# Ledger of designs, part 1: VH-VL binders against COMM domain-containing protein 3 (commd3)

Every score and structure here is a prediction.

Target 1, 195 residues: COMM domain-containing protein 3 (commd3), of Dictyostelium discoideum (Social amoeba) (q54qk4)
Amino acid sequence: MNLSEDVLKGIETLSDEKLINDSVFKHIIDTCFLVILKKKTESDLFDNKAVSSVDTIALKQTFSAFIVFILESMKINYDQSSISDLLEEHKLSSSRIDFISNYFKEYRVAIRKHLSVTNFHFPHIIDVNWRLDLFMKSNAVEKLNTPVYLINLTTEQEENVKGKVQFAATLDQLQDLVFKLRDAQKQIERSSIKS
Unless a header shows other numbers, all headers, positions and changes below count from the first letter of the chain; antibody chains aren't numbered by Kabat.
F, E and O stand for the ipSAE by ESMFold2-Fast, ESMFold2 and OpenDDE, each averaged over both directions (binder to target, target to binder). V2 = 0.75 x the mean of E and O + 0.25 x the DockQ between their complexes.
[cut] stands for letters that were removed.
The coordinates of atoms that the task and the answers printed are left out; those that the model quotes come from them. Centres of patches stay.

## First folded at step 1 (VH-VL)

Design O10
Fold by ESMFold2, look of step 5:
Structure O10 (fold): chain C 195 residues (1-195), chain A 118 residues (1-118), chain B 107 residues (1-107)
Amino acid sequence: as target 1 above (195 residues)
Amino acid sequence: QMQLVQSGAEVKKPGASVKLSCKASGYTFTTYYMHWVRQAPGQRLEWMGEINPSGGSTNYNEKFKSRVTITVDKSASTAYMELSSLRSEDTAVYYCARWSLDYAYDIWGQGTLVTVSS
Amino acid sequence: NFMLTQPPSVSVSPGKTARITCRGDNIGDKSVHWYQQRPGQAPVLVMYYDSDRPSGIPERFSGSNSGNTATLTISGVEAGDEADYYCQVWDYSSDYVFGTGTKVTVL
């Protein structure tokens, strides 16, 4: 499985039981799976008292990392033992691994079905808005200056049917996104020249 | 080409044990979970348990957990199911079936009839 | 305890359409697989992921799944379609769950 350093670090953050207690952990996992199934939104992650103990930026980054983990696991059809082994390598406890594994068992087929449908119904992007936020620990002695970009994509499926896609990215994640978009543009240009 | 071939019919007395075999051919045995499913006369299919042949990890239906043992011999591409403390209600046809990575039973053995009678 | 309920039988004339239902709470959120079992034979997979046909299953077999009901549809029914049909899902609380079964009779 080829996961970025940021995704792996986000997964390892789920192993920190002092930062993410069991109540918060279970809420993050549940929300990740249900967001993929379109039964919840990212706002549901924050509408729970359990998450008040976790920094908002760290919570978003962990949530995003775990969504990527789920999608990559589905893409390569990772079996239950392989998922468990990977999570153990990244220091999750047996109880947390068991919880995650049960969610994979329950939702694996529904997610695959949902992804198959959505492959043909993507709205197109018409606008991009962004801002830079600095992350600061609320209880820290030191001020942490780590840039996080909050990105909003305005989409349009039909005339006057608009939507939003919102996410947070570090500079490194944003650079990777730009690289992938440029590569996709080259592929589109090659296809249009041949046709 | 892909096949699951099961051992022959068994007649057992109450309280005995039975061990059934299921030999796989035509595919990579360790890549797919093997399941055991039974069907009593006039009843629906009933899942008994599963094994990952690669590492030997098992999961059993709670109904059978205390009496069922599923094992594999990787070198023979063969799965086994042992059911202990047999009773007359265990009279059924026992199937092995390959579970695909997409959660479907795509290959079934021919079934083994186990009759439990005094 | 997740349960799948099917009608015990469906009678259909040759050339007509048989519809076999499988009911479960929010079954539309699960992937449904269908098996055909002829008398004295092992089950055979005839539909998976609600509506996908395995190789060798004719196009007259189709499937759907929405809400609380999944349906296997056999159009242009032939005598050879006479069999028991079982739906099946995986469920977290009950693991591998089979439906109660439907006997299709071609008359």
Scores: ipSAE 0.000, ipTM 0.458, lowest interface PAE 15.0, mean pLDDT 80
Fold by OpenDDE, look of step 5:
Structure O10 (fold): chain C 195 residues (1-195), chain A 118 residues (1-118), chain B 107 residues (1-107)
Amino acid sequence: as target 1 above (195 residues)
Amino acid sequence: QMQLVQSGAEVKKPGASVKLSCKASGYTFTTYYMHWVRQAPGQRLEWMGEINPSGGSTNYNEKFKSRVTITVDKSASTAYMELSSLRSEDTAVYYCARWSLDYAYDIWGQGTLVTVSS
Amino acid sequence: NFMLTQPPSVSVSPGKTARITCRGDNIGDKSVHWYQQRPGQAPVLVMYYDSDRPSGIPERFSGSNSGNTATLTISGVEAGDEADYYCQVWDYSSDYVFGTGTKVTVL
């Protein structure tokens, strides 16, 4: 299975029983599967008091990594033995491997069905273009002649398969977006430093 | 045809041990987990434990963990369940059942009656 | 400790519809399987993953699962449907769990 180093590191984090105690471990695994099935959201990851003992970035990274692992495993239809072998290679205990294996047993069919109708592969942004429209009339804006930025995102799903996302934003909306993106960037940077 | 064939009925005294067998045929034995489930007279089904025939890993119901041992002989495509320190309340029909990732308990043995009496 | 609760019995006239419920906390988040057990016989899978029907099981058998209740529905009940029915799930805290069982009697 072709998993990125970051994903593998995330999986390995699940082997650290000091960092990720059994309660947190079980919660992460449970949440991952249920998030994939759209029964929970990422925010639910933080609803357990036990996770308060874990660094938020580490928790998110581990969560994301394991999501990828599940999805990839299901995509290539990994059998239980292969899953177990991979997890063992990354130093998870037998108990934790068994726990994960049981979740696969429980949710395998449901995930397969879900994946058949949904796409978890988000396109990447490869280009951004924008222009200012001073005369855009939008029902979303209180002022009829409020300057609006027209943003064009070029996305790539697969090699040479490009998409386009277009949206309009006021200055305030754009500033909010930028703020959130910067926040995300900072989180990535922090995660990189800690890893 | 896929099937599970279990060993015959057992009569045991309290404190004794019993070892039941479950022979699989018609499918790749090591590919599916084998489970043991029992049913006391007039009672519901009760899960005892499971084994991965490929690696031999097991999981047990905590209720039985101290007394139950599940094993396999891959060469014989046979799973075993040993229950020790038998009690009268252990009187039940014991089933082996294959767990399929696609179909849950899709194949069951015919059951083995174990009677524990003084 | 995760528990599955079923009604002890359901009586139904031939040709009518029987509904067997299986209740558990957030059971809708789980996959529910159903087994039919006739007197003196081993259980037989009649429904898996909430609503999938095994080969050989009549279409009059159907299943649903949402919220805190899973339901096995048997339409056009026949005398041969008289049996005990068990729901079953896996739970991380309780492993494999069977319901209390429901005796379906065909009147």
Scores: ipSAE 0.078, ipTM 0.662, lowest interface PAE 2.4, mean pLDDT 88

## First folded at step 4 (VH-VL; from O10 with heavy chain S57R L101F Y105F)

Design U02
Fold by ESMFold2, look of step 7:
Structure U02 (fold): chain C 195 residues (1-195), chain A 118 residues (1-118), chain B 107 residues (1-107)
Amino acid sequence: as target 1 above (195 residues)
Amino acid sequence: QMQLVQSGAEVKKPGASVKLSCKASGYTFTTYYMHWVRQAPGQRLEWMGEINPSGGRTNYNEKFKSRVTITVDKSASTAYMELSSLRSEDTAVYYCARWSFDYAFDIWGQGTLVTVSS
Amino acid sequence: NFMLTQPPSVSVSPGKTARITCRGDNIGDKSVHWYQQRPGQAPVLVMYYDSDRPSGIPERFSGSNSGNTATLTISGVEAGDEADYYCQVWDYSSDYVFGTGTKVTVL
């Protein structure tokens, strides 16, 4: 499996029970799976009082990392034991591993069907806004004083169906994203030239 | 042929324990969760618990958690379920069932009748 | 706890259509599986992930799931379809939940 170090770090954050209590943990997992199924949006992650105790950047990073983990697991058809072994390797408790494993059992086929049927209905990015934030909203982030970009993508999937993708990224994460987007764009150009 | 073969019927007195077995064949035992499901006469199917045979990790229905123990013998491809402090309402047919992430509970054992009477 | 409610029985004439409902709060957000149980026998999977049919189950079995209701539909009902039918989901608070069961009687 090719997960970046940032994604693995985000997954390992789910093991920190002092930062992410069980209520927040369950909300993150549930929202990740339902966002992939288009039953919820990313904004639903923050529209829950359970997450008010968690720093916004840490929450967004963990959420994004776990979505990547789900999608990559589907791509390579990871079985139950492989998922459990990876999560155990990154220090998740057996109760949290079992919770995540049960979500894979429940939703794996539904997600695969959804991705197969809706491949050509990707939201189009119509606007990008960002700002640099030198302090995050929690003392843990302020103590590190790590600069973070708050990014807002405005999307349009159908004529007037508008959406928002909002996330936080460190400079390193943003650079990695830009690199991957450039590489993906080059692969698309090669494919279209060859017909 | 993929198959789950369970141990024979049991008759127990209240307060006793029962340990049932479920032998798997025809598939890789350690790659699928094994579950136990019971059905009292005239009642619906009721999930009791599961085990990951690879590491032995279990998850139990809270109703049974204090009385049920699920274990495996990987070398014999066999799962076990032990239910303690039996009561008359534990009279039921007990099934083992394999969970497949692709096909749900796709393989069931034949069931084991446990009768609890004085 | 998450609950799945089914009608206790459905009577249907041979050749007609039986519809077996399974009601639960927002069950359309979950994957629903269906099992057939003949008297004295173990359950047999007849539908999984709402609408997929296992090998060996005839095409007259179909399924749907939306809103608060999942439905198993048996068209062209035959005498051999007489059995109890259970829906099943997973829920984080209640784990594996089976419906209350529906006895299908073919008259």
Scores: ipSAE 0.000, ipTM 0.515, lowest interface PAE 13.3, mean pLDDT 82
Fold by OpenDDE, look of step 7:
Order: C-alpha cells, then sequence, then structure tokens
Structure U02 (fold): chain C 195 residues (1-195), chain A 118 residues (1-118), chain B 107 residues (1-107)
C-alpha cells in the first residue's frame, strides 16, 4: 500500500508507548473509527483528559495520519494480515496490533459502505482559511518551536450543505502541497489546450 | 443487561491447580479485553492479567506469569483463568472484569472464592 | 514500580462531606478511576478519567486530580456510601495499579 511518509510517521508515533500511553492510544483509535463513521467529530478527540499530556498539534497529526491509513486500507480492502504486517513493520506491539485489528474487523463493513456512498458525493472546496501557530513538541527531541499552519477548508457537498475540514501542516508540507497543486494545474491546462 | 457471571467457589490443596470461568452476556464478547483481578482477605485489589478475546493476546502480571494462564472460548463468550502451584497465599476472591471503551473496569463478575488449605 | 497510597480509613457523619485521597508520583498526569466496594460485593465503578461519572452514580460524587493527589469527594454522605474505595491507574511499568483502599465509615 502506498502511504505517504507523514502517514507512516503517524503510525509509528502510535508505537511509542511512553509518549502515547494505553489510554491515549485506545482513545485515538476509537475516535478515528467513529469519526470516519460520522458518530464523532475531531473535537471529540480532545474532549478526553487522557490526551491532556500529549501535544495538541502532534495529536492532530497522528489522528489525521491514522484516518488516512484507515481510509486507504478500506479503499483497497486490505486484508487483516497485511494490516498487521504493516503495523508490525512500524514497530507497534502485538497488543496494539491486536487492538487495531479488532477495530478493523468490527467496523470494516460499515466503513466501506460509508466510503461507497461518499465517493459519489465528493465535497468541493469553496473557501480556505489559515493561521500560523507556534507550538513546542512536548516530547520531540527533534524539532523545537516549529511553526505549524492550521488550515481550515470550507466544503460544499450539496447545495447549502457546508462542511469544514481542518488540518495542520508544516511549512515544508505546505510547500509540497502547493507544488503538487501547481503541477496539477499545469496538467489541466495542457488537457484544455488539446481539447 | 451487560453482565459477567463467574463459576462457583473452589477449595484446593497446596500444589494443586484451579480453573475459573467467566461468562459474558449483553455485549460483544470479542470487542473488549477481559481481565482477572484478585483480592485476598482484607487486602487491596491485585491485577493478574488480561486477554483480547478477538486474537487471544494475553498480558500477565509478572508476579503470576509463571503460574497463570488466561484463555477464552469465543463460541461460549467465556473467559478462563487457570492458576497452578497453588499456595495458601493464593486464598482470595477472584474477579473477572471488562475493560471498557471508557478505559476503566466498568463491568465486574460477582467474584469466586478460592480457598487453599492443607 | 508505580504505587498508589490511600488513607486506610475515613469517618464521616451523615450529610457531611467525605474526601478520599489517592497519592502517587505525578498522578495528575494520569487518568484516575475509582471503585466502590461494599462488604461482600464486587467493585463498582463510580468515577473514571478523574472526574467523569458513570450513569447511575449520584451527582454528589465528584473527582479531581492534580499534582501528586487525586481525590474522590462524596457530598451529603448517606449510610449506603459506607464501603471500601479504591483508586486505579494504568502505568507503563506497572500495568494496572490499584490503591491501598480506604474504608469509609458513616457514623
Amino acid sequence: as target 1 above (195 residues)
Amino acid sequence: QMQLVQSGAEVKKPGASVKLSCKASGYTFTTYYMHWVRQAPGQRLEWMGEINPSGGRTNYNEKFKSRVTITVDKSASTAYMELSSLRSEDTAVYYCARWSFDYAFDIWGQGTLVTVSS
Amino acid sequence: NFMLTQPPSVSVSPGKTARITCRGDNIGDKSVHWYQQRPGQAPVLVMYYDSDRPSGIPERFSGSNSGNTATLTISGVEAGDEADYYCQVWDYSSDYVFGTGTKVTVL
């Protein structure tokens, strides 16, 4: 399965039992699945004292990464053994792999059904807002005081039905995104000229 | 109507083994970890171990690791705990308990008294 | 090994407030759960995540956790509140840890 480096890093973050204790881990996993199923919102991730010890931005990144992992896994109907192998490769304990696998087993059908419906009604981005935040990674030896952009996308699925998508990105990540979007734009322009 | 029902009281001699059962009802058995916790007379609760009924993964308290085995029968929604090489100090009430999504032991069995005496 | 220490006993008159403490190093960084155990009965969850109350538990039960001490507070104590109370945490090194327990006596 072709997952981005950021997604894989998010998965690896879940392997750190000191940084993410058992309660936090279980809460993240549970919330991810329930958010996908529209039973909870991202805000519910933070409505739990268990996560108070984890840096907010790091938590959001991990959450988003794991959401992508679940969705991509369900999209290609990834089997349980392959899921387990991937998680093992990224150093998750057997206990945590078992926990995640149990959720995949429990919610696979529901998630795939949900994806099937949503794929036919892809929301359009109609507005973009962003702000710059400075955060310190509480336990990150690697980057102190890294600026992060908080991006809010306003989406429209149906007439007068608006949604919001929020995510955090570093400057490097944002630059990469802009690059990819410019490339896509060029491709569209080329296609339009040929038609 | 979620509940855990445990097997009856046991009397054993030192050196023997005991196997207790815990039957779950009212919820999806394989979705929640099952734990065993014991309590000696007048003592605190003591965690013994856990099992994920879905995959059978177990974790034990190091104190009991060499003597305790936790298993499940998914078809019967039942968890088991076997303790070997019993000692007088093993005299206690043994509880099964579910670790819920709320990250606590929200459902407990009624307890099983195990008496070890010569 | 992570340890939780509770006072062995707390005595309180009916209608008054009982406070049960649970001490542990940096326990404020952990999620603390509380269990009530009446004589001859199994434990019952009465508080989780420091201050969240399960359905069916009266509002007169409340919890707090900061620094090195978590506290279960029972206001308007009733005779039925007489029980042993245990705090509990999960610790990376010690797994599931229970406190020493506190006997609450209603005078």
Scores: ipSAE 0.012, ipTM 0.553, lowest interface PAE 9.2, mean pLDDT 87

## First folded at step 7 (VH-VL; from U02 with light chain D29S D95R)

Design W05
Fold by OpenDDE, look of step 7:
Structure W05 (fold): chain C 195 residues (1-195), chain A 118 residues (1-118), chain B 107 residues (1-107)
Amino acid sequence: as target 1 above (195 residues)
Amino acid sequence: QMQLVQSGAEVKKPGASVKLSCKASGYTFTTYYMHWVRQAPGQRLEWMGEINPSGGRTNYNEKFKSRVTITVDKSASTAYMELSSLRSEDTAVYYCARWSFDYAFDIWGQGTLVTVSS
Amino acid sequence: NFMLTQPPSVSVSPGKTARITCRGDNIGSKSVHWYQQRPGQAPVLVMYYDSDRPSGIPERFSGSNSGNTATLTISGVEAGDEADYYCQVWDYSSRYVFGTGTKVTVL
């Protein structure tokens, strides 16, 4: 299974018993599965007092990463042994692996049934605006004196809750992004045909 | 055809140990957890423990944890269950069974009778 | 410990419907699997995840699970349906839990 480094790091964070104690761990796992099943929301992650001791950003990252892990695992129908092996590789304890494995056993069918639903409380891009900036000096751009595009994404997570994502990109970077998006689209189409 | 074939019947004295085998065929052995379930005469099925053949991770019923050991030989696609300190109450048919995520215990061995008698 | 309780026996005439219940606290929130065991034979999966039927199992077999009770229903009972039936769930604390078993007798 091809997981991003960020996802893998998130999984590894779950192995840190100092950062993520058992109570927090169980809560994260439980919440992830229930959020996927639309029985809880992401906000419920923070309703537990146990998580108050954990950095909010770290918690969110770990939560998101693990959701991706679950979804990807379910999408490819990853077997239990493989799941366990992956978790072991990322240094989770036997106890925590067992806990996660049990949740997979319990919710596998339910999650797979819900995989047809692509909306898991991720923000949706609803608008894209861009402008060319010839004078923009950004440390984020490796090439000096190259025209830079300022991209503004308008996102929506819930009705009437809008967010904005702004970033600068060179033409090459944009082309790369477009390529990746097209690839993603093709993958979605392929998955839809096989289902 | 997917199947589990278990070792033959055993007769043991109290205090002895017994080691049963379960050979898997027709599927990828390391992909599925292997379980042991026993059934005393006229009694319900009782889960004893499980093993992940890929890494050897085990979980046991607390009732048997001190006396049961489950192992695998991946090269032989065979799971083993050893039960020590046998008692008359351990007289039962012992089954190995494969756990599938989607199909629960979908494949069972034929069972092995273990008789513990003085 | 999580417990599953089944009636010890169910008698049914050929062609009639047998209903085997499995009771447990909030069992409706769990996935229930069912096994058939004929005399002298190993258990056979006959229902999984409450209501899904394995290949080879007749449509006469159906399952439901709600509240505190799961039910295996066998319509048009045949002589060959005479067996012990066990429900089973997964529980984090108790692991794999089997019901007490129900002997179905075809009269």
Scores: ipSAE 0.024, ipTM 0.569, lowest interface PAE 6.0, mean pLDDT 87
Fold by ESMFold2, look of step 9:
Structure W05 (fold): chain C 195 residues (1-195), chain A 118 residues (1-118), chain B 107 residues (1-107)
Amino acid sequence: as target 1 above (195 residues)
Amino acid sequence: QMQLVQSGAEVKKPGASVKLSCKASGYTFTTYYMHWVRQAPGQRLEWMGEINPSGGRTNYNEKFKSRVTITVDKSASTAYMELSSLRSEDTAVYYCARWSFDYAFDIWGQGTLVTVSS
Amino acid sequence: NFMLTQPPSVSVSPGKTARITCRGDNIGSKSVHWYQQRPGQAPVLVMYYDSDRPSGIPERFSGSNSGNTATLTISGVEAGDEADYYCQVWDYSSRYVFGTGTKVTVL
């Protein structure tokens, strides 16, 4: 499975039971599966009292990472053992792994049908804008002294179907994203040369 | 040609133990959870437990939790189920079955009859 | 404790339609799978995720699930359809739950 280290870190955040309690965890998993099925939207992630206790940047990163995980696991046809093993490697408890497995048991085939009918595609990025923000938190539980870039991607899945992806990244995270995108471009170039 | 082949019938006395085997072929053994399901004469199918064959993690039906042990031998692509402290109500056909997220219990072994009688 | 109840038997004439019900509290919110078990044989998957048909199962098998009832429907019943039929769901507390079973007799 080709998951970036940022995606794996986002998945591992689901193991932190102090940061993401069971109520928040269940809400994130439910929303991830239902967003893929077009039965919920990203706004449903944030319109819940349970998630108000979680840093919005961490919540969004974890949510996005888990959606990528679901889709990638389906692309390579991972089943329960492979999924469970990966989640165990990233410190999720047995109860959380079982909860995720329940969602695959309920929704895996519905997602496959949805993808086969609509030919699900990752949204095309058609515009990028950004700004530098500085934020600090000096709470007992967290502290941030690092400048943060707010990245806004405008996407298009089909003609006239536009979306928006917003996330925050430190300079180090942004550099890693750029390296990952360059690596993906090189993979596409190799495939094109072969054709 | 995906297949589960189980060990042969057994006759046991009350209080004994039985260990059944289930050999998988034609698919990647370590990708799918393996399950044991039993069926007493004239009764419904009853789930007993499951195992992740890669790491050996198990979940058991609470009814059997104190008496059942499910294990695997990865190199032999074989799952085992041991049931201890047998009672006459444990007389049943015992099946192994593979669970797939895509196809549910799509592959079943042929079943192993265990008879518990005095 | 989640329970699935089926009628113990259904009699049907060749060429007619058999309807096998599976009742559970709000079963319509769950995915239902169906297995055929011929006498002396292991179960065979005949329907999964309510209404999806495995490869090799004829189109006369169909399924539905809503409210408190899931139904396996066999139209144009043939002698070879005589078997026991079990519904099955996943439940978070009871895990893998099978129905009580329905014997379909073709007269």
Scores: ipSAE 0.538, ipTM 0.811, lowest interface PAE 2.3, mean pLDDT 85

## First folded at step 9 (VH-VL; from W05 with heavy chain G55K)

Design X01
Fold by OpenDDE, look of step 10:
Formats: structure tokens, sequence, C-alpha cells
Structure X01 (fold): chain C 195 residues (1-195), chain A 118 residues (1-118), chain B 107 residues (1-107)
């Protein structure tokens, strides 16, 4: 499975039992599946008091990463053994793997059905907003005591259906993002010329 | 003609520091990231760090982060790399190189040999 | 850490084709750049973004990248092509990563 490094890091974050206790873990997993099935919203992630102990940015990143993981897994019809292997590779405990596996078993058909009906086309980015937060808690970012940019991407999936992707990045991380985007842009340009 | 010209060879003792220079000409210095890459004898190229000359923003290889400092003098179109706490393993040719998003490392300095010996 | 692996050496007769491989996990999803380094000289960009050739680089040089392998191909090899060749990618974690290098010897 071709998962981005960010997604893989998010998955790996789920293995950190100190950062993400069992209660928070279960809540994240449950919320991810239900959000995909449009039974919950991202805001519901914060409804559990247990998540108050986790840095908000880290939580959101982990949540988003796992959503992508689920969707990609379902898209390619990733088998249960492969899912388990991947999670094991990213150091999740057997208990947590079992928990996730059970959710996949329970919701696999529903998610695939939903994906088949809903042209889950990657939403198009239609707008970008950002702000600088100088007081972000240091624990969630790789660099302590550095300003963090809050980036909001407005996306459009269907006509008049707007979504938002929100993430935080340090200046360095933002630079990395820009680099990656420029690289991607160049690749697209080249592909367009060759076609 | 676009070019990068580096300072001359250095001989240092272990524990000392070395500061190399890279002067850019023929292009807008502040528009491109400047990088430092080293190569030990018979070894592969190793990226050390980069700087945005316009903003002074730097990124370093974690391997060197504690010992390397990259700076620029915009008025002189010159980038600098200082490596402290030199070790014998730091003996290498050090290159500055410009990064272009269109052409990757398209311009390289001639290299500077740094020899660390007791 | 992202790693790029190249064969240590490639030997080729004049006029023949040399292929230099660069292997990395899902390297096909990355942009690969290639550098030529002659003895005692600085590296020179010979291929960028997988298959784009800089001005001044002969058409004999071509590049491809798919799956886990990028390849620099030198057709009609000349004596002047004898050099070390390095592939290079950008990685989020490792930043700028160079391959192990391949020494091309023209027999």
Amino acid sequence: as target 1 above (195 residues)
Amino acid sequence: QMQLVQSGAEVKKPGASVKLSCKASGYTFTTYYMHWVRQAPGQRLEWMGEINPSKGRTNYNEKFKSRVTITVDKSASTAYMELSSLRSEDTAVYYCARWSFDYAFDIWGQGTLVTVSS
Amino acid sequence: NFMLTQPPSVSVSPGKTARITCRGDNIGSKSVHWYQQRPGQAPVLVMYYDSDRPSGIPERFSGSNSGNTATLTISGVEAGDEADYYCQVWDYSSRYVFGTGTKVTVL
C-alpha cells in the first residue's frame, strides 16, 4: 500500500500508549470509522473528555492519517492479514491491532459500499487560509517554542459541498510542504506535456 | 555565467572549527536555496544543510545539526558554513550547491578540501 | 531513513549502453535526479525529474523511474562518460538523499 509518510507517522502515533491511552485510542478509531460513514463529524472527536490530555494538533493529525489509512485500505480492498501486518510493522500492540481489525470487519462492507456509491474523488482545494499562532503548546510540534502556522484548506467535493482540511505546521514543516507541492506540480506539468 | 566560488583548502586539528565561504555570481543570490554537501574520500555525497538566503531560514541534516551553522551575507552574495568540533571523520571535500526547483542541484562550487589531522 | 542503493560499478565497452540503477522504496513516486562526477571534479547535473535532460547534456543520456527503481541510461558510451554517477531524491524525513554512487568504467 502506498501510504504517505505522514499517514504512516499517524499510524505509528497510535502505537504510543503514553501519548494515546487506551480510552483515547478507542475513541479515535471509533470516530474515524463513523466519520467515514457520515455518522459523526470531525468535531465529535473532541467530545470525549479523554482526549483533553492529548495535544489537539497531534490528535487531529493522527485522526486524519487514520482516516486516509482506512479509505485507502478499503479502496484497494486490503485484506485483514495485510492490514494487521502493516499495523504490526508500525509497532501497534496486538490488542490495538485486534481492536482495529474488528472495526474493519464490522464496517468493511459498509465503507466499501459507501465508497462505491460516492465518487470519493479527492476533494479539490479551492481556497487556502493561514494564521500564525505564537502560543501553540510545544508538545505537539517537533520543535519546541516555535511559532506554528495554522493552515486551513477549503475543499470542494461536490457542487456546493465544501470541506475543510486543517493542520498545523512549523515554519520548517511549511517549507517542506512547499517543497513537496512544488515537486508535485512539476511532475504534473511533465505528465501533461507527455500526454 | 552563473557560478559558485568557494574558499580555499583548510587544515585543522581535531576539536577546532572551520568556516567555509561560497560566493555566488551570475544570478539572484536570494532567489535560490544554498546547500552544503560534503564528500569524504571514496564516499558518497552527503547533504549537510540548506539556507534560504532571503530569509535566513535553515534546515540541517540531523547528523550535523549540533555542529553546523549555515549563514549568508546577502550584500556579498556569499554563503558560509561553519563546522565545529572537527573530527578526523570530517575530512572531506565540501561543496556548496544551488537548488533550483526546476533543475535540482544545477550549480555547484568547485569544492573545498578540509583536512582534519592531529 | 530513506536510502538509495546503486551498484558499486558498471563496466561498459565504448559504443555500448550503460544502465545505472537506483533503488529505493517506492522511488517511482519521487523525483529522481542524477549527477555525474569525474575524478577530482564537482558533481554535474545530468538528469533531473526522472527524465529531463539539462542543456548541454547529450541525448545519449536518458532516465526513467518506476516502482522501486530509477535508471540512468547512457547509450553509445564514450571514454568521457567514465565517472561516478549519483542518484538523488528529496525525502521528508531524510531531506536530500544521495545514492551510494556507481563507478562507470569504459573498457
Scores: ipSAE 0.015, ipTM 0.553, lowest interface PAE 8.2, mean pLDDT 88
Fold by ESMFold2, look of step 10:
Structure X01 (fold): chain C 195 residues (1-195), chain A 118 residues (1-118), chain B 107 residues (1-107)
Amino acid sequence: as target 1 above (195 residues)
Amino acid sequence: QMQLVQSGAEVKKPGASVKLSCKASGYTFTTYYMHWVRQAPGQRLEWMGEINPSKGRTNYNEKFKSRVTITVDKSASTAYMELSSLRSEDTAVYYCARWSFDYAFDIWGQGTLVTVSS
Amino acid sequence: NFMLTQPPSVSVSPGKTARITCRGDNIGSKSVHWYQQRPGQAPVLVMYYDSDRPSGIPERFSGSNSGNTATLTISGVEAGDEADYYCQVWDYSSRYVFGTGTKVTVL
């Protein structure tokens, strides 16, 4: 419920059996469910000879609308009668409704699990403090300074939910960590600029 | 506390009809398809048909299609199954069951024994 | 017609592991659900979508599904696990398909 006019129009396009024949229809439904599961990509929608006869804009609009339909129906906990009634009101045939219902029967739980995992947020670092300790291994013959930094990272996963990460590092280990973090930051920045 | 409560046992003669009921409680009756599944003595579970209780649309197993009728009374949250032209091989326990996309056949009625004998 | 076959029976000693197989052509591409039926009782869902447990089903029940075989595994078998077990899938052509059933006997 509360689907936009664009989404409802895209769903109703699936009822036009001249524009969207059965082969194209099955491909759209399959691709929508598998894209949500990250088992296919949006480009897979076009990698099928059956879709070559369909207007590209209509195909993309219908595909996007059906993805929104799947996600919204899961958000509001729609089950088979509610989904069937909505699709029937938008003139899908019984065979197409049954086909869609099969995909919900096969993938509903997998999608729920996938969305739960992908929405996990990592704790982020809000503060760092450190202290230098000098550890000396001494014996009668030799003394060695072993500089060790005790690193304390303060993290925040949610507002006012704080954590801590503590470890000891030599200067060489700390410098290596800083270098790797700078390199990772540059790689992320390059990917974001190109997107 | 979701449950399905079925009507009591029936004894019928060959050629008669039987109509069984299944009353739902504890959930929104019209949101889930209702199914009928039977089990003859010593046999596997056998799907008979389903109904969308909101719109009344049915699908039947081809084996039973000519003899089975599934209906609902939405105001009573009750599904019905009528089986006509009974034969001795229709002796079975008949279950109603709800299908959920999330949990498959997660709620079953207690079963109704129908005995068909001369 | 899509067919699901199960061994007719499995015997297991208390505390041991019972493995109940369900064979179907490329069943690994389908979601498999499992039902327990005690004598004279209605079926009860004990596993859904291959490996998920309903609330109230102990962790000693587990499931797997790959290739042509789905398996329900019951570790630490108890006398109360003695029942018939049915696998089930949805198939577009055959609709709701139940397996042939497996009687688990606890000796």
Scores: ipSAE 0.674, ipTM 0.857, lowest interface PAE 1.4, mean pLDDT 85

